# VH-VL binders against q9umr5: the designs that were tried, part 309

Target 1, 268 residues: q9umr5
Amino acid sequence: SYKPVIVVHGLFDSSYSFRHLLEYINETHPGTVVTVLDLFDGRESLRPLWEQVQGFREAVVPIMAKAPQGVHLICYSQGGLVCRALLSVMDDHNVDSFISLSSPQMGQYGDTDYLKWLFPTSMRSNLYRICYSPWGQEFSICNYWHDPHHDDLYLNASSFLALINGERDHPNATVWRKNFLRVGHLVLIGGPDDGVITPWQSSFFGFYDANETVLEMEEQLVYLRDSFGLKTLLARGAIVRCPMAGISHTAWHSNRTLYETCIEPWLS

## First folded at step 12 (VH-VL)

Design pi78 (framework fv_nofazinlimab)
Fold by ESMFold2-Fast, scan of step 12:
Structure pi78 (fold): chain C 268 residues (1-268), chain A 122 residues (1-122), chain B 112 residues (1-112)
Amino acid sequence: as target 1 above (268 residues)
Amino acid sequence: QVQLVQSGAEVKKPGSSVKVSCKASGGTFSDYAISWVRQAPGQGLEYLGYIIPIFGTANYNEKFKGRVTITADKSTSTAYMELSSLRSEDTAVYYCARGSYDSYGYEPMDVWGQGTMVTVSS
Amino acid sequence: DVVMTQSPLSLPVTLGQPASISCRSSQSLVYSDGNTYLYWFQQRPGQSPRRLIYKVSNRDSGVPDRFSGSGSGTDFTLKISRVEAEDVGVYYCMQGTKWPFTFGQGTKLEIK
């Protein structure tokens, strides 16, 4: 039968958001055991990402242990960063497909229609001041705030994203890379009409340079240095890119066409 | 020239809750961390937690987890600290403090409120 | 938690003489960005604390130049080059490098 699926939600989100996704999976892969993790819901999603990683790790260990043939991860928005870290810190994960739904894999920099109260245009250029401090780093959003005009501060102060991307040294970097490379498929999903993830190409490991010109994954030092295995995964044919226009940030987990095109093919 | 003004002294019985307000005037509120610190009579300072109003949520010292709630109302530039299940050892002056920004970044607790005495008496 | 230890706890000083307060942390206060998040606060009797020094050695605007901070790693010092009557109060160091943020016990400066 089908491998179990573990779902990790995003910022200001909960398990309820995935009811449509569960329906789609049941229709196309009946009998699949789907576990939507109900940890760090709502405002608790703002807790530090390393704390979230530990909590989600405790929840996924018994699920993976009961599934010797492997599991699939579907990780939405901020949840994709949690899953990135899970795959790196777990020496024994058995993840086949890691499906990342519109996650800011290279970070976030920008004002959005959805979160304009949190990322106002007038404050976007100044958020680096609080985020790149010990005070700011106790909040998940600051863990992946990536101001391209203050890349030196991001590299030195980010307690999470810069470390899991291998942009700053960490004693465990070699082990994290080895563990991440155990994944069967890295399925990247995102699109220009998301309206929240800025730049939207962050979902595909693209990001702004200092002039706010987007450089694709293959032009990033993270990729070129193979810091956590992206170049190796691409070379073995394990990276899938599935961009789709016309989908807003809150609709990635509830759009049937998106599911059929980008998710369904990677559930075994 | 920002000023923080706190609510007045309160006397509470054990097991009750207290909610202290901290109103900011004369400066920016939303993008600064607002810290809450307490001081028992004749004792030193203890950090309870802080809120960054723009994020809409707070970070709490684990020692007070489940008893402290810090909130902020951006429309009135007011932060609140609520402490529940009060014990006699919670008797203290409670302070709010707002940080500042310099050329390097954020620095905590530049401007302090006048303090609010909370007495827990059985 | 990071433990902050101040010495002395009581500091009687003659007016016009220098005063020195030590602060030691149980672990390094250097953050990943290379900055040291060590702060000094003054609390006069019956008043709220006020920040004197941020990031080890930076004096806040309006703080007299007789106050200076120094140190690195785990060992920090606040100096008053010539003590004046208005300096009476309790001085606290604080670390902001690692959550939860913690204060020293305080040093009470008194005039002899």
Scores: ipSAE 0.799, ipTM 0.909, lowest interface PAE 1.0, mean pLDDT 91

Design pi79 (framework fv_nofazinlimab)
Fold by ESMFold2-Fast, scan of step 12:
Structure pi79 (fold): chain C 268 residues (1-268), chain A 122 residues (1-122), chain B 112 residues (1-112)
Amino acid sequence: as target 1 above (268 residues)
Amino acid sequence: QVQLVQSGAEVKKPGSSVKVSCKASGGTFSDYAISWVRQAPGQGLEYLGYIIPIFGTANYNEKFKGRVTITADKSTSTAYMELSSLRSEDTAVYYCARGSYDSYGYEPFDIWGQGTMVTVSS
Amino acid sequence: DVVMTQSPLSLPVTLGQPASISCRSSQSLVYSDGNTYLYWFQQRPGQSPRRLIYKVSNRDSGVPDRFSGSGSGTDFTLKISRVEAEDVGVYYCMQGTKWPFTFGQGTKLEIK
């Protein structure tokens, strides 16, 4: 009777990380069919995001087809960007709640302890050189790298995030907006103690300006222009913001209080 | 000034694997794309794949996917290219190359290794 | 895949005369950032390739000014204004706009 739930993991992650989330769902909504998609795991999560979108699309189509009453998406970290694109490219999706767990919706700009083994010395100020090239754009992290000091390069070279955010024009923009607006609820979750997503407000469509001052969603051009429907969704009452302090990046899918407060209410 | 030094020539049997090294000296390594290209006798250049060492993984040409593995050891500034299930048509000189940066962009193939001849014969 | 086609494949030239090599791509090489990721390489006998030109027309440091690159979209040219003996070798164009990145077949420049 409960709508099926589809889970999409994040960078360097796999379905294994969601065992606690599945336990919570089973406790509060027994009988829910939960599918954790086991695609682009580990190092494969660095594949270009459009390639990931295509693969996840193929996996979600049969699940959505079997659930005429609708489905819910829970999309973690980088997976939230995959789900953003899925909702835009699918003209027949039946997603009710899209639950975004600490995803860099406006991009990433920062070094973190979580990624220290990849970036042992600070390199955030120089990563733009490789990321905003055809070489860099073949890696997922560069698809949403958003250097606020080189916003012109981000806008022109990003093959993924700038396009799905409507920050650069695309022939499919009108159709993508129409498709995205079919979603029932956009549930945004994140918090100041994440330690990976930088700025953490990116999970709520906030981001740095050129002085590294965070501007919230309502001050972003993508919102003001309603480029993919954020302003329309907010006016409809369809955007839910659920910030929570005290939660590190790898704990969003395994914290019971977070689940009860921010996720459970949206799993009909 | 940067120099790339590759391992020596190899003769391999069909079905075996070969692993070629490419060591960088005299400059930064980790934040550049390190490309692997091959050249069969009498033929042109063919792109195998490349690694950006800081990301810890590589991008492969689909033609070689499943047979080629490119890795990097940042501590020794060394990139590796391993090709498995060798066939006679894999006989070629294998090159590594590092790009460069101009004012705001990446440019490939600035510095080349000397090449490693891999011969696949029975 | 983007196909890169060079012509001629064999270019005999008289010492001191000009030479031109054409490179055509099966699709536009203009990337979303407005840059054209077309490159020219020289390979002298027994040596590794050497990059001569990056992004259509920019000469690398140490490359003589007798070498020039030009073109746009899908049609590109490498010109040598006055061929010298050391210019003998194979010249390759390459596109870096769309993965997998691809090379032309090569043009062998020989003194006749």
Scores: ipSAE 0.800, ipTM 0.908, lowest interface PAE 1.0, mean pLDDT 91

Design pi8 (framework fv_nofazinlimab)
Fold by ESMFold2-Fast, scan of step 12:
Structure pi8 (fold): chain C 268 residues (1-268), chain A 122 residues (1-122), chain B 112 residues (1-112)
Amino acid sequence: as target 1 above (268 residues)
Amino acid sequence: QVQLVQSGAEVKKPGSSVKVSCKASGGTFNDYAISWVRQAPGQGLEYLGYIIPIFGTANYNEKFKGRVTITADKSTSTAYMELSSLRSEDTAVYYCARGSYDSYGYEPFDYWGQGTMVTVSS
Amino acid sequence: DVVMTQSPLSLPVTLGQPASISCRSSQSLVYSDGNTYLYWFQQRPGQSPRRLIYKVSNRDSGVPDRFSGSGSGTDFTLKISRVEAEDVGVYYCMQGTKWPFTFGQGTKLEIK
């Protein structure tokens, strides 16, 4: 009856973090088969995103094959970027709802407490030096580090996000766009009190310009050029935006009001 | 100004583990890649892996994955390379090295430690 | 893995004469940013390696101007215009374009 749900975790995370989410789904949609993928847990979440995409792809193929009516993805934080790439590289995916929980869809530019301790002087302004090198690109954080003051370096050196967002040309771009457009609904969730995702509007495809002024999705070149299908999805009525204040980064998967408002309606 | 000082020579038995240290002084430690490279007697250089201390984890060459562990202690500006299940083929000089930044960006292997001889024999 | 092949492996040279070392990669070393992550190192007997050249042709500070690097794509050359006694040692090329980063086998430069 209910489509299976596949859950992809975030940075330094594991399947255990989703216990509350599973309880909520079981209460509102009893009988739903929920698979929380326990790949790339903890420090393994720092592996390059393309490596993670391949591993998660192998895990989701049999689940999708058994569900001809489709599946739903719930992808948290960094996991939302993994799911973005999954939807693009799989020419046979049958995902109905792709629910992105506070994921840095246009990238990350900001010190978080787990990095700030290591460099008391503003660390965000200096990460570009290592991230935009082959050494840095072997770490997931650098795959979506998007320094708005060095946008040229991001565009040329990012091995993941700049390619999946169509910000730099790639031979597979047309196929990736076609595959991504197979998704039924793109549900974007995030909020101003997240405290980790910077800017928080990255969860809604907004991002900083060179002056650190946030430009929303409709002002982004990737939207205007329809590089991977955002404009087409919006015109189709397939993009859902669900911002919520008062929720910290580690609480998106354990807040009942958030679940009832932003997630539950998209689990058929 | 930047100097890398490694721990002293080790003689180990097959099947044991060795842990080599690399203490950095001068300049910053946290935002550079600290690489580990080895050289068996009369042979060339092999890249074992590297750590960027600020990320708290390392990247390993698949050839050594499962046996090598690279860590960093930011409070003492010291990187460590531990190699387990030692074989005679692991007899080598082990080097730590750090990159630098210039106008082009990150450049690896600008500074090298003096090397640590690890001999595996019974 | 990218294979780095050096030639010759042994290079006897007369003092004051030029020397040339070739390095070939199994794949292009041009990264997406347009940079070529090809490096040359010198290792004198009993010493740690020392970086001479970064990104194909950029000579490190303190490296004598008799050393020069050139090349593109898959073919690279290190030249020493006039070999001096202190140049004795093993020279390695390295690629940093694709993990795992790999070294050539080394070229041993000796005085005849």
Scores: ipSAE 0.787, ipTM 0.902, lowest interface PAE 1.0, mean pLDDT 91

Design pi80 (framework fv_nofazinlimab)
Fold by ESMFold2-Fast, scan of step 12:
Structure pi80 (fold): chain C 268 residues (1-268), chain A 122 residues (1-122), chain B 112 residues (1-112)
Amino acid sequence: as target 1 above (268 residues)
Amino acid sequence: QVQLVQSGAEVKKPGSSVKVSCKASGGTFSDYAISWVRQAPGQGLEYLGYIIPIFGTANYNEKFKGRVTITADKSTSTAYMELSSLRSEDTAVYYCARGSYDSYGYEPFDYWGQGTMVTVSS
Amino acid sequence: DVVMTQSPLSLPVTLGQPASISCRSSQSLVYTDGNTYLYWFQQRPGQSPRRLIYKVSNRDSGVPDRFSGSGSGTDFTLKISRVEAEDVGVYYCMQGTKWPFTFGQGTKLEIK
């Protein structure tokens, strides 16, 4: 029998978005128990990420308890950050494959075509002023807003991403790293035609420097310092990188070729 | 010059709801927090919640969660505060306010509306 | 919730004399960015509140230089060096470091 799969959705999303993904899993791994968590749907996805982590944690505990052989996580967009934190705060998680579908793992900096109603085209350079304040940090998108021209503000004000990435110290950092390292496989998926995640390489732990030149994962201080275990996981052979062109942000969970190439091999 | 203009006074029955508007003119609307605070007669200030219009959702003080709804309409540069299940204890002047930006970041409550008196009586 | 306590609650002052209002928080107001999100507001009778001071000691544009804010951590002070008749009203401190943001109970400044 196959390990159960837990799916965590993204910003302004809901469980309905995963109907095609469930069809693919049923076709290739019949009998798999798939639970798509319908917490923090729609506008509730803007709640602070630590609040979402607590809610999702409560939902995944009984699922993990029923599956002593382990579970897989498929976490889409913002949901990938929720899953990053879940793996760090849970002393007893039994996650085998953590599949991150186009998630801004190093943060977000950019106007997006799919979020134009949320972000006017000029907001990119100015969002740091509200996001890096106590007012802004009560909204999930500000929890991972990472302005490369104000990296000092990001490091000091981010209540979520800077902490889970080990970019700012936290009393629990050592325990979070130990917990995260229990994951079997970290499967990173993303691509240049996403149109929302900016830079798209954020899905692979790459990000802009102060000149907006993308530096890849191996050039990041969080990797070099092994702050939460990326270097250890890569050395273990546990990190899988699966970039794919031609896929827009809302299509990662509904593209059959992507599923067969990047997801299916990791669902045991 | 930034100005916030609120809707007029309301008299409501217990159990009903009230919706107060706050129209902004001058400056931008979408990218700053619009806060709602209230003041019962002869009493101090109490924070209900705030909205950042660009995010399309609000953050509420737990004391009022479930009864208060804060919304914003970018096309009319107007924020709204709706309070339901009204009680006599909700009799107060309701203020909207918004912040400003300086070189150090966001600062709240730079501009205030004139206030809207909501009286809850039978 | 962070509790903000002001003293005195009633402050009668002779015109031209200094006035001082204290504000204490139940926990430190220093945010992770190193800033202290402490604010002072003035409310004249029948008017909306007006922000006087932001982040402990920064005076708003148009606020007379006789007003000054100081303090750190949990203890803050608003001072008026020379009280004028127009200063009559209620003064509130507020913390913006931790949600829900909270106000002090207010200090009523009166001319004796």
Scores: ipSAE 0.774, ipTM 0.896, lowest interface PAE 1.0, mean pLDDT 91

Design pi81 (framework fv_nofazinlimab)
Fold by ESMFold2-Fast, scan of step 12:
Structure pi81 (fold): chain C 268 residues (1-268), chain A 122 residues (1-122), chain B 112 residues (1-112)
Amino acid sequence: as target 1 above (268 residues)
Amino acid sequence: QVQLVQSGAEVKKPGSSVKVSCKASGGTFSDYAISWVRQAPGQGLEYLGYIIPIFGTANYNEKFKGRVTITADKSTSTAYMELSSLRSEDTAVYYCARGSYDSYGYEPFDYWGQGTMVTVSS
Amino acid sequence: DVVMTQSPLSLPVTLGQPASISCRSSQSLVYGDGNTYLYWFQQRPGQSPRRLIYKVSNRDSGVPDRFSGSGSGTDFTLKISRVEAEDVGVYYCMQGTKWPFTFGQGTKLEIK
């Protein structure tokens, strides 16, 4: 039978958002056990990412234990960062496909037309002041806020993203890299019309330099240093890039063509 | 110019709830965070939680687990602290305080409300 | 939780004399950004607290230069070079490095 699928939702999201995804999986892979983790829903998605990682870890352990042949992860938006950390902190994960569905893997910097109610005009330029403080780091969005104009503050104050990316030293870095490298496939999905993830290339480990010019994954220090295994995974043929235009941020988990093209092939 | 004005004193029965308001004037409400701190008579200060209005949610001290709720209404520039299942040991002055941004980053408690006395007695 | 310990808890001083308040933390208050999130507050009788010092040694606007903060790691001091009558009140230190943020017990400064 098919490997079980574990789904991790995103910011301001819940298990209910994945009803279409579950329908698609049931149609193409009938009998697949799909568990959509019902943790940190809605406003609780703003809890610190390390707190979310601990909660999701406790939920996935028994699922993985029951599936010795392996499991797949589908992790949407902010949930992709939770899954990044899960793969690093779990000494015994058996994840085959990690499907990162429009997740800001190198961080977030910028307003969007869809999030202007959260980020009023000029707020993005000042968000670094609260985000890179103990007050701000108690909120998930600040855990992956990556201001390219204050990269030194990001590197020193990010309690989550800078650590899991190996951009700042951590005692567990070697173990985290070893654990992450056990993943079978890293499937990266995203696109230019997302409208929320900024820059959208963050979903593919690209990010802004100090001039807000996007540098792709292979030009990033995290890749060049192989800090958590991206270069090793790419050399192994384990990284899949699946960009798709025409998909807005809230539509990645409910677009049939996207599912058939980017997700379905990695569930068998 | 900047001022935080809190609602008036309240006397409550054990088991009831209280909702204290903190109205901010001067500056843009979304440009800062609001903390809530309490002080029992003759005692020290205790941090309940804080809200960053732009994120629409708050962070709470686990000591008040499930009993405290902090909210913000941007349209009226007002933060609220609601404490439920009141006990006699909740008798205290409740303060709101603002934190703001400057060249050194975020600094908490640059302005304080006048305090709201909440008395819980049978 | 980080425990903040102040000494003395009661500080009677003569007008014009110096005063010193100690604040010790149960763990280092240095944050990843290199800053130390240690604050000092003054609460006069019947009034709300007022921030005096932020990040160990930075004096807030409008605070007299008689007040100074110093220290590093786990050991911090608030000094008043010459006590004035208006300085009567309770002084609190606070750590903002690790949630939940915590206050010292307070030091009551009184004129003898």
Scores: ipSAE 0.782, ipTM 0.899, lowest interface PAE 1.1, mean pLDDT 90

Design pi82 (framework fv_nofazinlimab)
Fold by ESMFold2-Fast, scan of step 12:
Structure pi82 (fold): chain C 268 residues (1-268), chain A 122 residues (1-122), chain B 112 residues (1-112)
Amino acid sequence: as target 1 above (268 residues)
Amino acid sequence: QVQLVQSGAEVKKPGSSVKVSCKASGGTFSDYAISWVRQAPGQGLEYLGYIIPIFGTANYNEKFKGRVTITADKSTSTAYMELSSLRSEDTAVYYCARGSYDSYGYEPFDYWGQGTMVTVSS
Amino acid sequence: DVVMTQSPLSLPVTLGQPASISCRSSQSLVYRDGNTYLYWFQQRPGQSPRRLIYKVSNRDSGVPDRFSGSGSGTDFTLKISRVEAEDVGVYYCMQGTKWPFTFGQGTKLEIK
């Protein structure tokens, strides 16, 4: 039988978004138990990420306990960051494939469809002031806002991403790294036509330098220092990169070609 | 030049609800935290919660969760605070406030509304 | 919750003399970014509060230079170098380091 699959949704999202993904899994891996977690739906997705990690952890523990052969995670958009933290804080996770579906793994810096509609000009250059404050850090999007022009503020104020990426020291960093390294496969998915995740290469641990030139994962200090295990995973052959053009942010979980190419092979 | 103007005084019966408005003029509205604070007669200040309008949701003090709802209408630059299941101890002046920005951060409570007296009595 | 304790609660002062208000927090107010989110407000009778000081020691534009803030960690002070009649009112400290953000109980400054 196939290992169970746990799905974690993204910002302003819910389990309903994954209807097509569930159809695809049922077609190619019939009998797979798929649990789409109905926590922090809609506006609740703006709750602080550490609060979401705690809630998702409580939901995931019994599922993992019932599956001694292991489980797979499919984590979409912001949900990919929740799953990053879950893999680090859980001393006993048994995750085989962690499938990160267009998630801003090095952070977000750019106008999004949601925010652009509400504040269409200069938001990206000005958001650092509220985000890197105690007021802003109570909202999930500010937990991974990564302004490359104010990297010192990001490093000092980020309550979540800078810690999980090992960009700022944390007492638990060594344990978090050991826990994360237990993952079987890290499957990174994303693409240039996403339109929300900016830069799109953040889904592959690439990110802007101070001139807004994208540097890929192997050029990042977190990789070079092996802060949470990326270099070790790559050397082990455990990192899979699956970029695909032509897919918008809300279509990653409903594109059959993407599923067959990037997701299906990792659902043992 | 920022100004916050609140709705007028209210007298309510126990068990009812009240909705206070706070209209902002001058400057921008959506990217600032709009805070709600109350002050019972002769007492100190108590933080109810705040909203950052561009995010569309608010953070509430646990003491008021389930009874307080803070919303914002970006098109009219107006924030609202609704408090339900009113009790006599909810009698207070309710203030809205907004911060300001310097080059490196957000500083709260630079601008205050004039306050709205809510009296709960039977 | 972080508890903010002010002393004294009542502060009678003579015109032209200095006044000092203390604020103590139950936890360090140093945020992870190295900043201390401690604020001072003045509330004159019948008026809305007005922010005097932000981040411990920064005086707002239009606030007289006789007002100054100082302190670190858990102990903070608001000083008025020479009290004027218009300074009558209640003074509040507030912490913005940890949600929920909390105020001190207030210090009532009166001219004697």
Scores: ipSAE 0.785, ipTM 0.902, lowest interface PAE 1.0, mean pLDDT 91

Design pi83 (framework fv_nofazinlimab)
Fold by ESMFold2-Fast, scan of step 12:
Structure pi83 (fold): chain C 268 residues (1-268), chain A 122 residues (1-122), chain B 112 residues (1-112)
Amino acid sequence: as target 1 above (268 residues)
Amino acid sequence: QVQLVQSGAEVKKPGSSVKVSCKASGGTFSDYAISWVRQAPGQGLEYLGYIIPIFGTANYNEKFKGRVTITADKSTSTAYMELSSLRSEDTAVYYCARGSYDSYGYEPFDYWGQGTMVTVSS
Amino acid sequence: DVVMTQSPLSLPVTLGQPASISCRSSQSLVYEDGNTYLYWFQQRPGQSPRRLIYKVSNRDSGVPDRFSGSGSGTDFTLKISRVEAEDVGVYYCMQGTKWPFTFGQGTKLEIK
């Protein structure tokens, strides 16, 4: 009688990364049907996020159709942004809990030891040049690159994140907001020792201002304007914040204490 | 001053593959889009795909997907274009090109390689 | 895919006279950032193409001011105010607004 769980992986990742998560779910909620979507694996995770959204949409439709009582989403890292867009573009989704597992919900600005082979330290300040162009926007990383020193370029050129966050107007914004608001619970997970998501508070809709000082969700214009429904969800008591220290980026889906504290309670 | 130097002309049999190199000198390599474009004799230009070396993967024109592979070696500042299952229609000059940055952002095709003639014949 | 159509395909011009090349796109080339990613290239016989104009109307460094680009939306023009002998070659428009990026068929400019 547990709702099915759909898992969406992150950048340079695959379904294999979630073997421990599946063990935990089986132990605490035996009989749960868990589907880890095996799409856009490895290097294909760099495909444009709207392309990924379309592919994942096609995969989740039959799962949701067979579960009239609803489903849960667990979406890791970049996968959390895919799930944000799925909830907005699907007029008929029946998602109860959307569990966002260390996802850069307000964007990414920074390289870490984990990503330094992709992003040399000096490249962080220059990545805006290629990212905010049609060439860069054909890669998922650029779809959520959010340079706080060039916020005007981000707002104008981001083909994905600025639109789903309602930071730039879009003809479908009203429908996207209506669809997103159908979610039962938005469970946000992240922490200071992640080492990849920069700033880590992006997992909780916080982000840098122009001086690289982090402003939390309630200080963001997208929250204050209720652009896609965050303020409405918070007022309904539908937003859950679960920060945890001591967890690195690749460990969120394989830490038992994290699972028991932040994920298990939301898998009805 | 940026220069792109491509490998020499190739004559290939139908069904084989060809790998063309494009070595960049002067300026930086990793943070620019390196594009591959071809031109059949007496015909126009056709976009095959491009790579941004720092991302480690390429974007391909669907027409060539499954046959074209674009890679980059950041340590040697060299991009490669490999085309497999060659047919006579693939006979063309293959160009690599790199963009530039100005005060308004990224602009493609500022620098071009000299071109590599690939002839596919029996 | 965005189809780019050039007209004319062959353009014989008398030295010193103006020349005009049209480029039409099958859909608007205005990108999400409000910019129009329309480019013009010149290819002289036996040479690699050279970019002349970027984003509709911006002339590249070293390109003579007798070359100008104009247009909006789906209709664009490259104009040479006074054709010189060195202008012989094929001119291509290109859109960079939507992948896959596409070129026009080319316009061959010849001196009469």
Scores: ipSAE 0.784, ipTM 0.900, lowest interface PAE 1.1, mean pLDDT 91

